# Designs tried in a protein design chat: VH-VL binders against q9umr5. Part 14

Target 1, 268 residues: q9umr5
Amino acid sequence: SYKPVIVVHGLFDSSYSFRHLLEYINETHPGTVVTVLDLFDGRESLRPLWEQVQGFREAVVPIMAKAPQGVHLICYSQGGLVCRALLSVMDDHNVDSFISLSSPQMGQYGDTDYLKWLFPTSMRSNLYRICYSPWGQEFSICNYWHDPHHDDLYLNASSFLALINGERDHPNATVWRKNFLRVGHLVLIGGPDDGVITPWQSSFFGFYDANETVLEMEEQLVYLRDSFGLKTLLARGAIVRCPMAGISHTAWHSNRTLYETCIEPWLS

## First folded at step 8 (VH-VL)

Design qg13
Fold by OpenDDE, fold request of step 11:
Structure qg13 (fold): chain C 268 residues (1-268), chain A 123 residues (1-123), chain B 112 residues (1-112)
Amino acid sequence: as target 1 above (268 residues)
Amino acid sequence: QVQLVQSGAEVKKPGSSVKVSCKASGGTFSNYYISWVRQAPGQGLEYLGYIIPEYGTANYNEKFKGRVTITADKSTSTAYMELSSLRSEDTAVYYCARGSKWFDSTPYYMDVWGQGTMVTVSS
Amino acid sequence: DVVMTQSPLSLPVTLGQPASISCRSSQSLVRWDGNTYLYWFQQRPGQSPRRLIYKVSNRDSGVPDRFSGSGSGTDFTLKISRVEAEDVGVYYCMQGTYWPPTFGQGTKLEIK
């Protein structure tokens, strides 16, 4: 039998968004128990990510307990960060494949149409004034806002991304790294035509330097310092990169070619 | 300089398959997009799809989905385009072209082209 | 798919005279990143296509300065100052802003 699949949605998503993914899984892996977690849907996805992590943890624990052989996680967009944090705080998770589906794993620093309605009067260059305040950190989007021009504020005020990245020292850094390293495979999916994740390379742990030049994962301090285990995972062949052009942000979970190429191989 | 060298001309029957190769030399191959474009006699250019050899990820023009398969062998710096269920309208010169590095931009830059492979489909 | 429309389709030109090719897209080619992924290709008789211009106005290395690209949004132009005999061929515009990439019909440049 196939291992259960747990799906975590992204910003403003619902279970309905994954109807095609469910169809693909059912067709290619019949009998697979797929659970799309119906938590923090719609506007509730704006709640602090740590709150979301706690909620999703409560939901996945029973599923994992019933699947001693392990489970697969498919985590879309913002959900990918939730899942990474989840795997960092859980010392007993049994995740075989963690599929990060177009997630801003290294943060977000872009003002696309998808986010403009949320911050109609804010430019990306000024969002740090809001996001790095205590008030701003009560919103999920600010929890992974990564302003390359205000690194000091990011490192000191980011209550989520900077912590799970191990960019700011905290008492749980070593344990979280250990927990995260329990994952069998980290599957990173994303592409240049996404249109929401900015930069799109964030899905592969690439990100801007101070000059807004996008650097690769291997050039990032979090990798070089192995602060949460990326270097270790890469060294043992546990990181899979699956870049694909021609996919918009809202189509990552509803494209058959993408599914067959980047998702299906990891559902066994 | 980077060069793309394609396999020779093919003559095929309707319903059969053809597989065209594209070998890169004089530069890096695996981290770049390799695109395939075709041109029917006296006609314009049509985009088929691409592959990133390093990861084996390919995407296709919807028009050709199900019939086109793009693969690559990193060890030989060779990309392949296979077209199945051939029809007379598939008669064309097929080109491979190199785009940007996958991490930098899109597959559409196509700054280096192969010499083309003529595929003729006839009864 | 985005439709690319070139004009004219046939362009007879006297040697030494300028040439201009228009390319229109069915929708704006400005991407969210602020870039416009419009390309120009030259295909000489019996040869493979060659990229001349990328992102509207950038010339590739080795492309003579007689070639220039311009435009914005949905309207683009390739200009050739002082057409030479080696410029004979078909010119294509291509958009890479939207999947899949699409080409114009081509403009056949000939010497009168």
Scores: ipSAE 0.934, ipTM 0.957, lowest interface PAE 0.5, mean pLDDT 95
Fold by OpenDDE, fold request of step 11:
Structure qg13 (fold): chain C 268 residues (1-268), chain A 123 residues (1-123), chain B 112 residues (1-112)
Amino acid sequence: as target 1 above (268 residues)
Amino acid sequence: QVQLVQSGAEVKKPGSSVKVSCKASGGTFSNYYISWVRQAPGQGLEYLGYIIPEYGTANYNEKFKGRVTITADKSTSTAYMELSSLRSEDTAVYYCARGSKWFDSTPYYMDVWGQGTMVTVSS
Amino acid sequence: DVVMTQSPLSLPVTLGQPASISCRSSQSLVRWDGNTYLYWFQQRPGQSPRRLIYKVSNRDSGVPDRFSGSGSGTDFTLKISRVEAEDVGVYYCMQGTYWPPTFGQGTKLEIK
């Protein structure tokens, strides 16, 4: 039998968005128990990510307990960060494949139409003033806002991304790394036509330097320092990169070609 | 200097399949987009799809409704385009072209082209 | 799909005279990243297409200075300041902003 699949949605998303994905899984892996977690939907997805992590943890623990052989996670957009954090704080998770579906794994620094309305009075370059305040950090989007021009503020004020990345020292860094490394495979999916994740390479742990040049995963300090296990995962062949052009952000979970190419192989 | 060399001309019957190869030499291959474009006689250009050989990820123009399959063998620096259920309308010169590196934001760069492969579909 | 419309489709030009080809897209080709992925290709008789211009106005290496690309949004132009015999062929614009990439009909440049 196939391992259960747990799906975590993204910002302003709901379980309804994954109807095609469910169809694809049912057709290609009949009998698979798929659970789309209906938590923090819509505007509730703006709640602090740590709060979301706790909520999702409560939901996945029973599912994992019933599946001693392991489970697969499909985590979309913001959900990918939630899942990464979830796997970092859980010392007993049994996740075989963690599929990060177009997630800003290395953060977000873009003000596309999808996000711009959240801060209508501020441009991308000024969002640090809000996001790196105590008030700003009460919103999920600010929890992974990564301003390359204000690295000091990011490192000191980011209450989520900087911590799960191990970019800021904290007492749980070693344990979180150990926990995250329990994953069988980390499947990174994203592409240049996403239109929301900025830069799109963030889905592959690429990100801007101070000159807004996008650097690859292997050039990132989190990789070089192996702060949360990326280097280790790569070394043991546990990281799968699946880039695909021609996919918009809202289509990652609804494209058959993408599913067959990047998702399906990891649901066995 | 990077070159793309394609397989020779093909003559096929309707309903059959054709597989065209595109071999890269003189440069890196695996990390680039390899696109396929066709041109019917006396007509314009039509985009078929691409592959990133390093990861085997391909995407297709939906117009072909699943008839096209693009694969690659990075060990031989060769990309393949297979078109099934051939029709007379599929008669065209098929080109492979190298795009940008996958990590760049210009996937459809297509700065280097193969010499083309004529595929004739006739009864 | 984005429709690319070229004008004219046939362009007879006297040797040494300038030429201009227009390309219009059905929607703006400015992507969210601020780039415009408009390309121009040249196809000489019996040859494979050759990219001349990328991102509206950037010439590829080896492309003569007499070729220039311009435009914004939905309207683009390829100009040849002085047409030479070797410029005979079909020219295509292509957009790469939206999936799938789409080409114009082509403009056949001939010498009068």
Scores: ipSAE 0.934, ipTM 0.957, lowest interface PAE 0.5, mean pLDDT 95
Fold by ESMFold2, look of step 10:
Structure qg13 (fold): chain C 268 residues (1-268), chain A 123 residues (1-123), chain B 112 residues (1-112)
Amino acid sequence: as target 1 above (268 residues)
Amino acid sequence: QVQLVQSGAEVKKPGSSVKVSCKASGGTFSNYYISWVRQAPGQGLEYLGYIIPEYGTANYNEKFKGRVTITADKSTSTAYMELSSLRSEDTAVYYCARGSKWFDSTPYYMDVWGQGTMVTVSS
Amino acid sequence: DVVMTQSPLSLPVTLGQPASISCRSSQSLVRWDGNTYLYWFQQRPGQSPRRLIYKVSNRDSGVPDRFSGSGSGTDFTLKISRVEAEDVGVYYCMQGTYWPPTFGQGTKLEIK
């Protein structure tokens, strides 16, 4: 039979958003146990990401225990950062495919309707003043805010992204890298018509340099230093890139062409 | 300099299929968008879809979904567009065009075009 | 889909005189990254389209400086400061901000 699938939702999201994805899995992989985690729904998705990681960890432990041959993760948007942190902090995870569905893996540096709602007097050029403060780090959005023009502030203030990327020293870095490297496959999905993830190449571990030129994964310092295992995974053939244009941020989990092309092959 | 050379003209009956090829030479192919655009006689341009040959990822204008299939062969630097269930209104010149690299932030710029392939659908 | 409307559809022009082609979109072409993905193509008789202008106002390599693009939001213009005989053909605007890319109907430029 097929390995169980665990789905982790994104910002201002809930388990209902994944009904079409469930339908596709049922049609192509009948009998697959799919669990869409019903935690931190809606506005609760603004809670600090480490709080969300702890809650999702508690939810996935029994699922993984019942599936000794492994599970798959499908993690959408902000949920992909939660899942990457899970892979690092869990020494007992048995994840085969980690499917990262339009997730801001190298961070976010763009104005969104959600940011305008939360911080209506701010724009991306000045949001670092809020996000790189203790108060700002209490919001999930700020936990992966990555201002390429204030790299020193990012490295010192980020309570989440800079740590899971291994961008600064911390006592758990070696263990987290070891745990992350136990994943079977890392499937990166995203595209230029997303409209929310900025730069959209963040879904492929690309990001801005100081001139806002997007550098690809292999040009990033975290890749070159192999800080959390990206270079090792790529050399092992474990990284799958699946770029697809023509899909908006809210449509990644409800597009059949995307499912068939980028998700279905990895649900063994 | 990259050149795109397409297969020759085709005459087809309604309800049949056509497969047009687009071979790239003198430049890189696999990490670019390879787009397909058509132009009915005396009419404007219409976007059909694309493929990124490196990853085999393709997407289609919804208008043609279910009838168009775009594929690529990296070893021969050739893209293909197949249109099925042909109708008389599918009579057009079909162009391939090389777009941006998939990673580029300037989408769909289509800077190199093939010579076009005339497809005529008549009973 | 975003509808692109060009005017005029036919443009007879005297050699050496200016020409102006208008393109209007059904919605703003400003993408969330702040850029506007509006392109102009030229199709000479019997040839494939050729890109002239990208991102509203940037000329492609080898495009004469008599071609200029301008506009913002929903309204865009291609200008030819002094029309030459080689400029005969059909001109298309295209938007790349929203999937799928869409083209205007074309403007046929002719020498009168």
Scores: ipSAE 0.776, ipTM 0.898, lowest interface PAE 1.1, mean pLDDT 91

Design qg4
Fold by ESMFold2, fold request of step 11:
Structure qg4 (fold): chain C 268 residues (1-268), chain A 123 residues (1-123), chain B 112 residues (1-112)
Amino acid sequence: as target 1 above (268 residues)
Amino acid sequence: QVQLVQSGAEVKKPGSSVKVSCKASGGTFSNYWISWVRQAPGQGLEYLGYIIPEYGTANYNEKFKGRVTITADKSTSTAYMELSSLRSEDTAVYYCARGSKWFDSTPYYMDVWGQGTMVTVSS
Amino acid sequence: DVVMTQSPLSLPVTLGQPASISCRSSQSLVRSDGNTYLYWFQQRPGQSPRRLIYKVSNRDSGVPDRFSGSGSGTDFTLKISRVEAEDVGVYYCMQGTYWPPTFGQGTKLEIK
């Protein structure tokens, strides 16, 4: 039988968005129990990410308890950061595949329609003034906003991303790393035509240097210092990268070729 | 300096298929966007699709989806483009091209091009 | 698909004369990173296309400084300040902002 699959949605999203993904799983792996978590829908997806992590943690505990052989996570966009934090804070998780579906794992620095909707007078160059303040950190998008030109402010103000990336020292860092390393596989999915995640390479733990040149995962300090276990996972052969062009941000969970190539092989 | 060498010209009947090869030498291949582009006689360029050989991930222009398949063999540094259900309108020169590394921020800017493969479809 | 429209399609030029090629897109080519993925390629007679300009105005390595690119939004221009015999060929603009990448029709540059 197939391991249960837990789906975690992204910003301004709801469980209904994953209808096609559910169809693909049912057709290819009949009998798989798939749970799309119905928490923090729509506007509630703007709540601080630590609040979302706590709520999703409470929801996944009974599912994991009923599946001692393990579960899989499919986590979309902002949801991929929620899931990575879950893997760090849960010392008893039994996740085999963590499938990160176009998630801003190293942060976001894009002039997007979402940014314009939320902060209509702001641009990526000046949003740090809002996001790196106490009020800004009350919004989920600011919890992973990463301005490469104000890295000192990011490191001091980030209540979420700088912590789960181990960019700021904290008393739980060793335990979080140990917990994260219990995952069987980390599957990274994304591509250049996403249109929202900026740089799109953030989905692969790549990000801008101060000149807005993208450095890949293996060039990042968090990888080189192995601050939360990326170098260890890569050395174990546990990191899978599945880049695919031609897919927009809202289409990752409704593209059959993407599912068959990047997702299905990891849903044992 | 990397070179892309394509297989020779082909003459095909309507309804058949063709498979064009593209072999890289003198450089790296697997970690790059490898694109296929065609040019009908006296006409412009048309993008078919790509592969990243390292990951085996491919996608296609919707116009050709269902008829085109792009694959790669990392051990031989060779990419392949197969076009099925050929029509006379598919008569063209088919190019492979190496783009940037897959993580680079200049997508689809094709640096190195193969010499082209003429495919003629006639009864 | 994004439509790319070039003008003129045929461009006869006297040696040493400047040349200008226009390219217009059916929608803005600016991405969320602030970059515009508009490219120019050159195809000399009997040869494969060659990269020329990337991101509107950036000259590729080995491209002579008589070539320049400009434009924004939906309107773009390739200029050759002084045409030389080696510049004969077809010039294509291409957008890489939206899937699939699409080309203009091409502009054939000829020496009178």
Scores: ipSAE 0.818, ipTM 0.900, lowest interface PAE 1.0, mean pLDDT 92
Fold by OpenDDE, look of step 10:
Structure qg4 (fold): chain C 268 residues (1-268), chain A 123 residues (1-123), chain B 112 residues (1-112)
Amino acid sequence: as target 1 above (268 residues)
Amino acid sequence: QVQLVQSGAEVKKPGSSVKVSCKASGGTFSNYWISWVRQAPGQGLEYLGYIIPEYGTANYNEKFKGRVTITADKSTSTAYMELSSLRSEDTAVYYCARGSKWFDSTPYYMDVWGQGTMVTVSS
Amino acid sequence: DVVMTQSPLSLPVTLGQPASISCRSSQSLVRSDGNTYLYWFQQRPGQSPRRLIYKVSNRDSGVPDRFSGSGSGTDFTLKISRVEAEDVGVYYCMQGTYWPPTFGQGTKLEIK
């Protein structure tokens, strides 16, 4: 039998968005129990990510308990960060494949329709003024806002991304790293035509330096320091990169070619 | 200097399949996008799809989905384009072209081109 | 798909004179990252296409400085300041902003 699949949605998303994914899984892996977690949907996805992590944790614990052989996680967009944090705080998770589907794993620094909607008078260059405030950190988007020009503010004010990355010292860093390393495989999916994740390489733990040059995962401090286990995972062959062009942000979970190439192989 | 060398001309019957190869030399292969483009006689250019040999990820122009398959062999630095259910309208010169490194930008970079492979579909 | 429209389709030019090719897209080619993925290709008779310009105005290595690309949004231009005999061929614009990439019809440059 196939391991259960747990799906975590993204910002302003709902379970309906994954109807095609469910169809694909059912077709290719019949009998798979797929649970799309219907938590923090729509505008509720703007709630602080740690709150979301707690909610999703409560939902996944019973699923994991009933699946002693393990489960797979498919986490889309913002959900990918939620899942990474989830795996960091859970010392007893049994996740085989963690599939990060076009997630801003190293954060977001770009003008998107979402940002324009929430902050119509703010450009990405000024968003740090809002996001790195206590008020801003009450919004999920700000929890993974990563301004490369205000690194000090990011490191000090980011209440989520900087912590799960181990970029800011905290008493749980070692334990979180240990927990995250329990994952069997980390499957990173993303691509240049996404249009939302900025830079799109963030889905592969790449990100801007101070000059807005995109650096690869291996050039990031979090990797070099192995602060949450990326270097260790890579060394043991547990990181899978699956880049694909021609996929818009809202199509990652609905594209058949993408599913067959980047998702399906890791559901067995 | 990086070069892409393609396989020779093909003559096929309608309904058959053709597989064109594209071998890279003089540089790295696996980490680059490889695109395929065709050109019917006296016509313009049409994009078919791409592959990243390192990861085996490919995507296709919807117009050709179901008929085109792009693969690669990293050990030989060769990309392949297979087109099935051939029609007379598929008569064209098929080109492979190298894009950027996958992490840098896009498969549409196309800074190096193969010499082209003429595929003729006739009864 | 994004439609790329070139004009003119035929361009007879006297040696040493300037040439200009227009390319229009059916929608803006500016991405959210601020880049515009417009390319120009040259195809000499009997040869493979050769990229001349990438991202609107950047010349590839080995491309003479008499070639220049310009434009923004939906309107783009390739200019040749002084046409030479070796410039005979078909020129294509291509957008790589939207999937799938699409080409213009081509402009055939000939010497009068």
Scores: ipSAE 0.907, ipTM 0.943, lowest interface PAE 0.5, mean pLDDT 95
Fold by OpenDDE, fold request of step 11:
Structure qg4 (fold): chain C 268 residues (1-268), chain A 123 residues (1-123), chain B 112 residues (1-112)
Amino acid sequence: as target 1 above (268 residues)
Amino acid sequence: QVQLVQSGAEVKKPGSSVKVSCKASGGTFSNYWISWVRQAPGQGLEYLGYIIPEYGTANYNEKFKGRVTITADKSTSTAYMELSSLRSEDTAVYYCARGSKWFDSTPYYMDVWGQGTMVTVSS
Amino acid sequence: DVVMTQSPLSLPVTLGQPASISCRSSQSLVRSDGNTYLYWFQQRPGQSPRRLIYKVSNRDSGVPDRFSGSGSGTDFTLKISRVEAEDVGVYYCMQGTYWPPTFGQGTKLEIK
């Protein structure tokens, strides 16, 4: 039998968005128990990510307990960060494949419709004024806002991304690294035509430097310092990259070609 | 200096398939986007799809989905474009073109082009 | 799909004179990262297309400085300051901001 699949949605999302993914999995892996977690839907996805992590943790623990052989995680967009944090705080998770589906794993710094909706009068260049305030950090989108021009503010004010990345020292860094390294495979999916994740390479742990040059994962301090285990995972062949162009942000979970190429191989 | 060399001209019957090859030399191949573009006689350019040989990840223009298959062999630095269910309207010169490194930009970079392969579909 | 519209479609030019080709997109080509993925290609008679300009205004290596690209949003222009005989061919604009990439109709540059 196939391992259970747990799906975590993204910002302003719901379980309904994954109806195609469910169909794909059912067709290609019949009998798979797929659970799309219906938590923090819609506007509730704006709640602080640590709160979301706790909620999702409560939901996945029973599922994992019933699946001693392990489970697969498919985590979309913001959900990818939630899942990474989840795997960092859980010392007993049994995740075989962690599929990060177009997630801003190294943060977000772009002008998007999501940003315009939440902060109509702010551009990405001045959003640091809001996001790195205590008030701003009460919103999920600010929890992974990564302004390359205000790195000091990011490092000091980011209450989520900077911590799970181990970019700011904290007492749980070693333990979180150990926990995250329990994952069998980290499958990174993303692409240049996403239109939302900015830069799109963030889905592959790439990100802007101070000159807005996108650096690769291997050039990132979190990798070089192995602060949460990326270097270790890469060394043992546990990181899979699956870049695909021609996929818009809202289509990653509903594109058959993408599914067959990047997702399906890791559900067996 | 990187070059893309394509296979020779093809004459095909309607309903058959054609497979065009594109071999890279003089540079790296596997980590780049490789795009395919066609041009009907006297017409403009039309994008078909791409592949990243390193990952085998390919995607296609919806117009051609179901008929076009793009593959690659890293060991020979060769990309392939296969078009099935050929029609007279598929008569065109088919080009491969190198995009950027996959991490740097897009398959649409297309800074290096093959010499083109004429495919004629005729009954 | 994004529609790219070039004008003119035919461009007769006297040697040594300047030339200008316009390209308009059906929607803004600016991405969330602020980049605009507009390209210009040259296709000489009997040859493969050759990229001249990438991201609106950047010349490829080996492209003469008489070629220049400009524009923003939905309106773009390729200019040739002094047309030479070797410039005869068809010029295409292409957008790479949206999938699938799409080309203009082409502008045929000829010498009068």
Scores: ipSAE 0.924, ipTM 0.951, lowest interface PAE 0.5, mean pLDDT 96

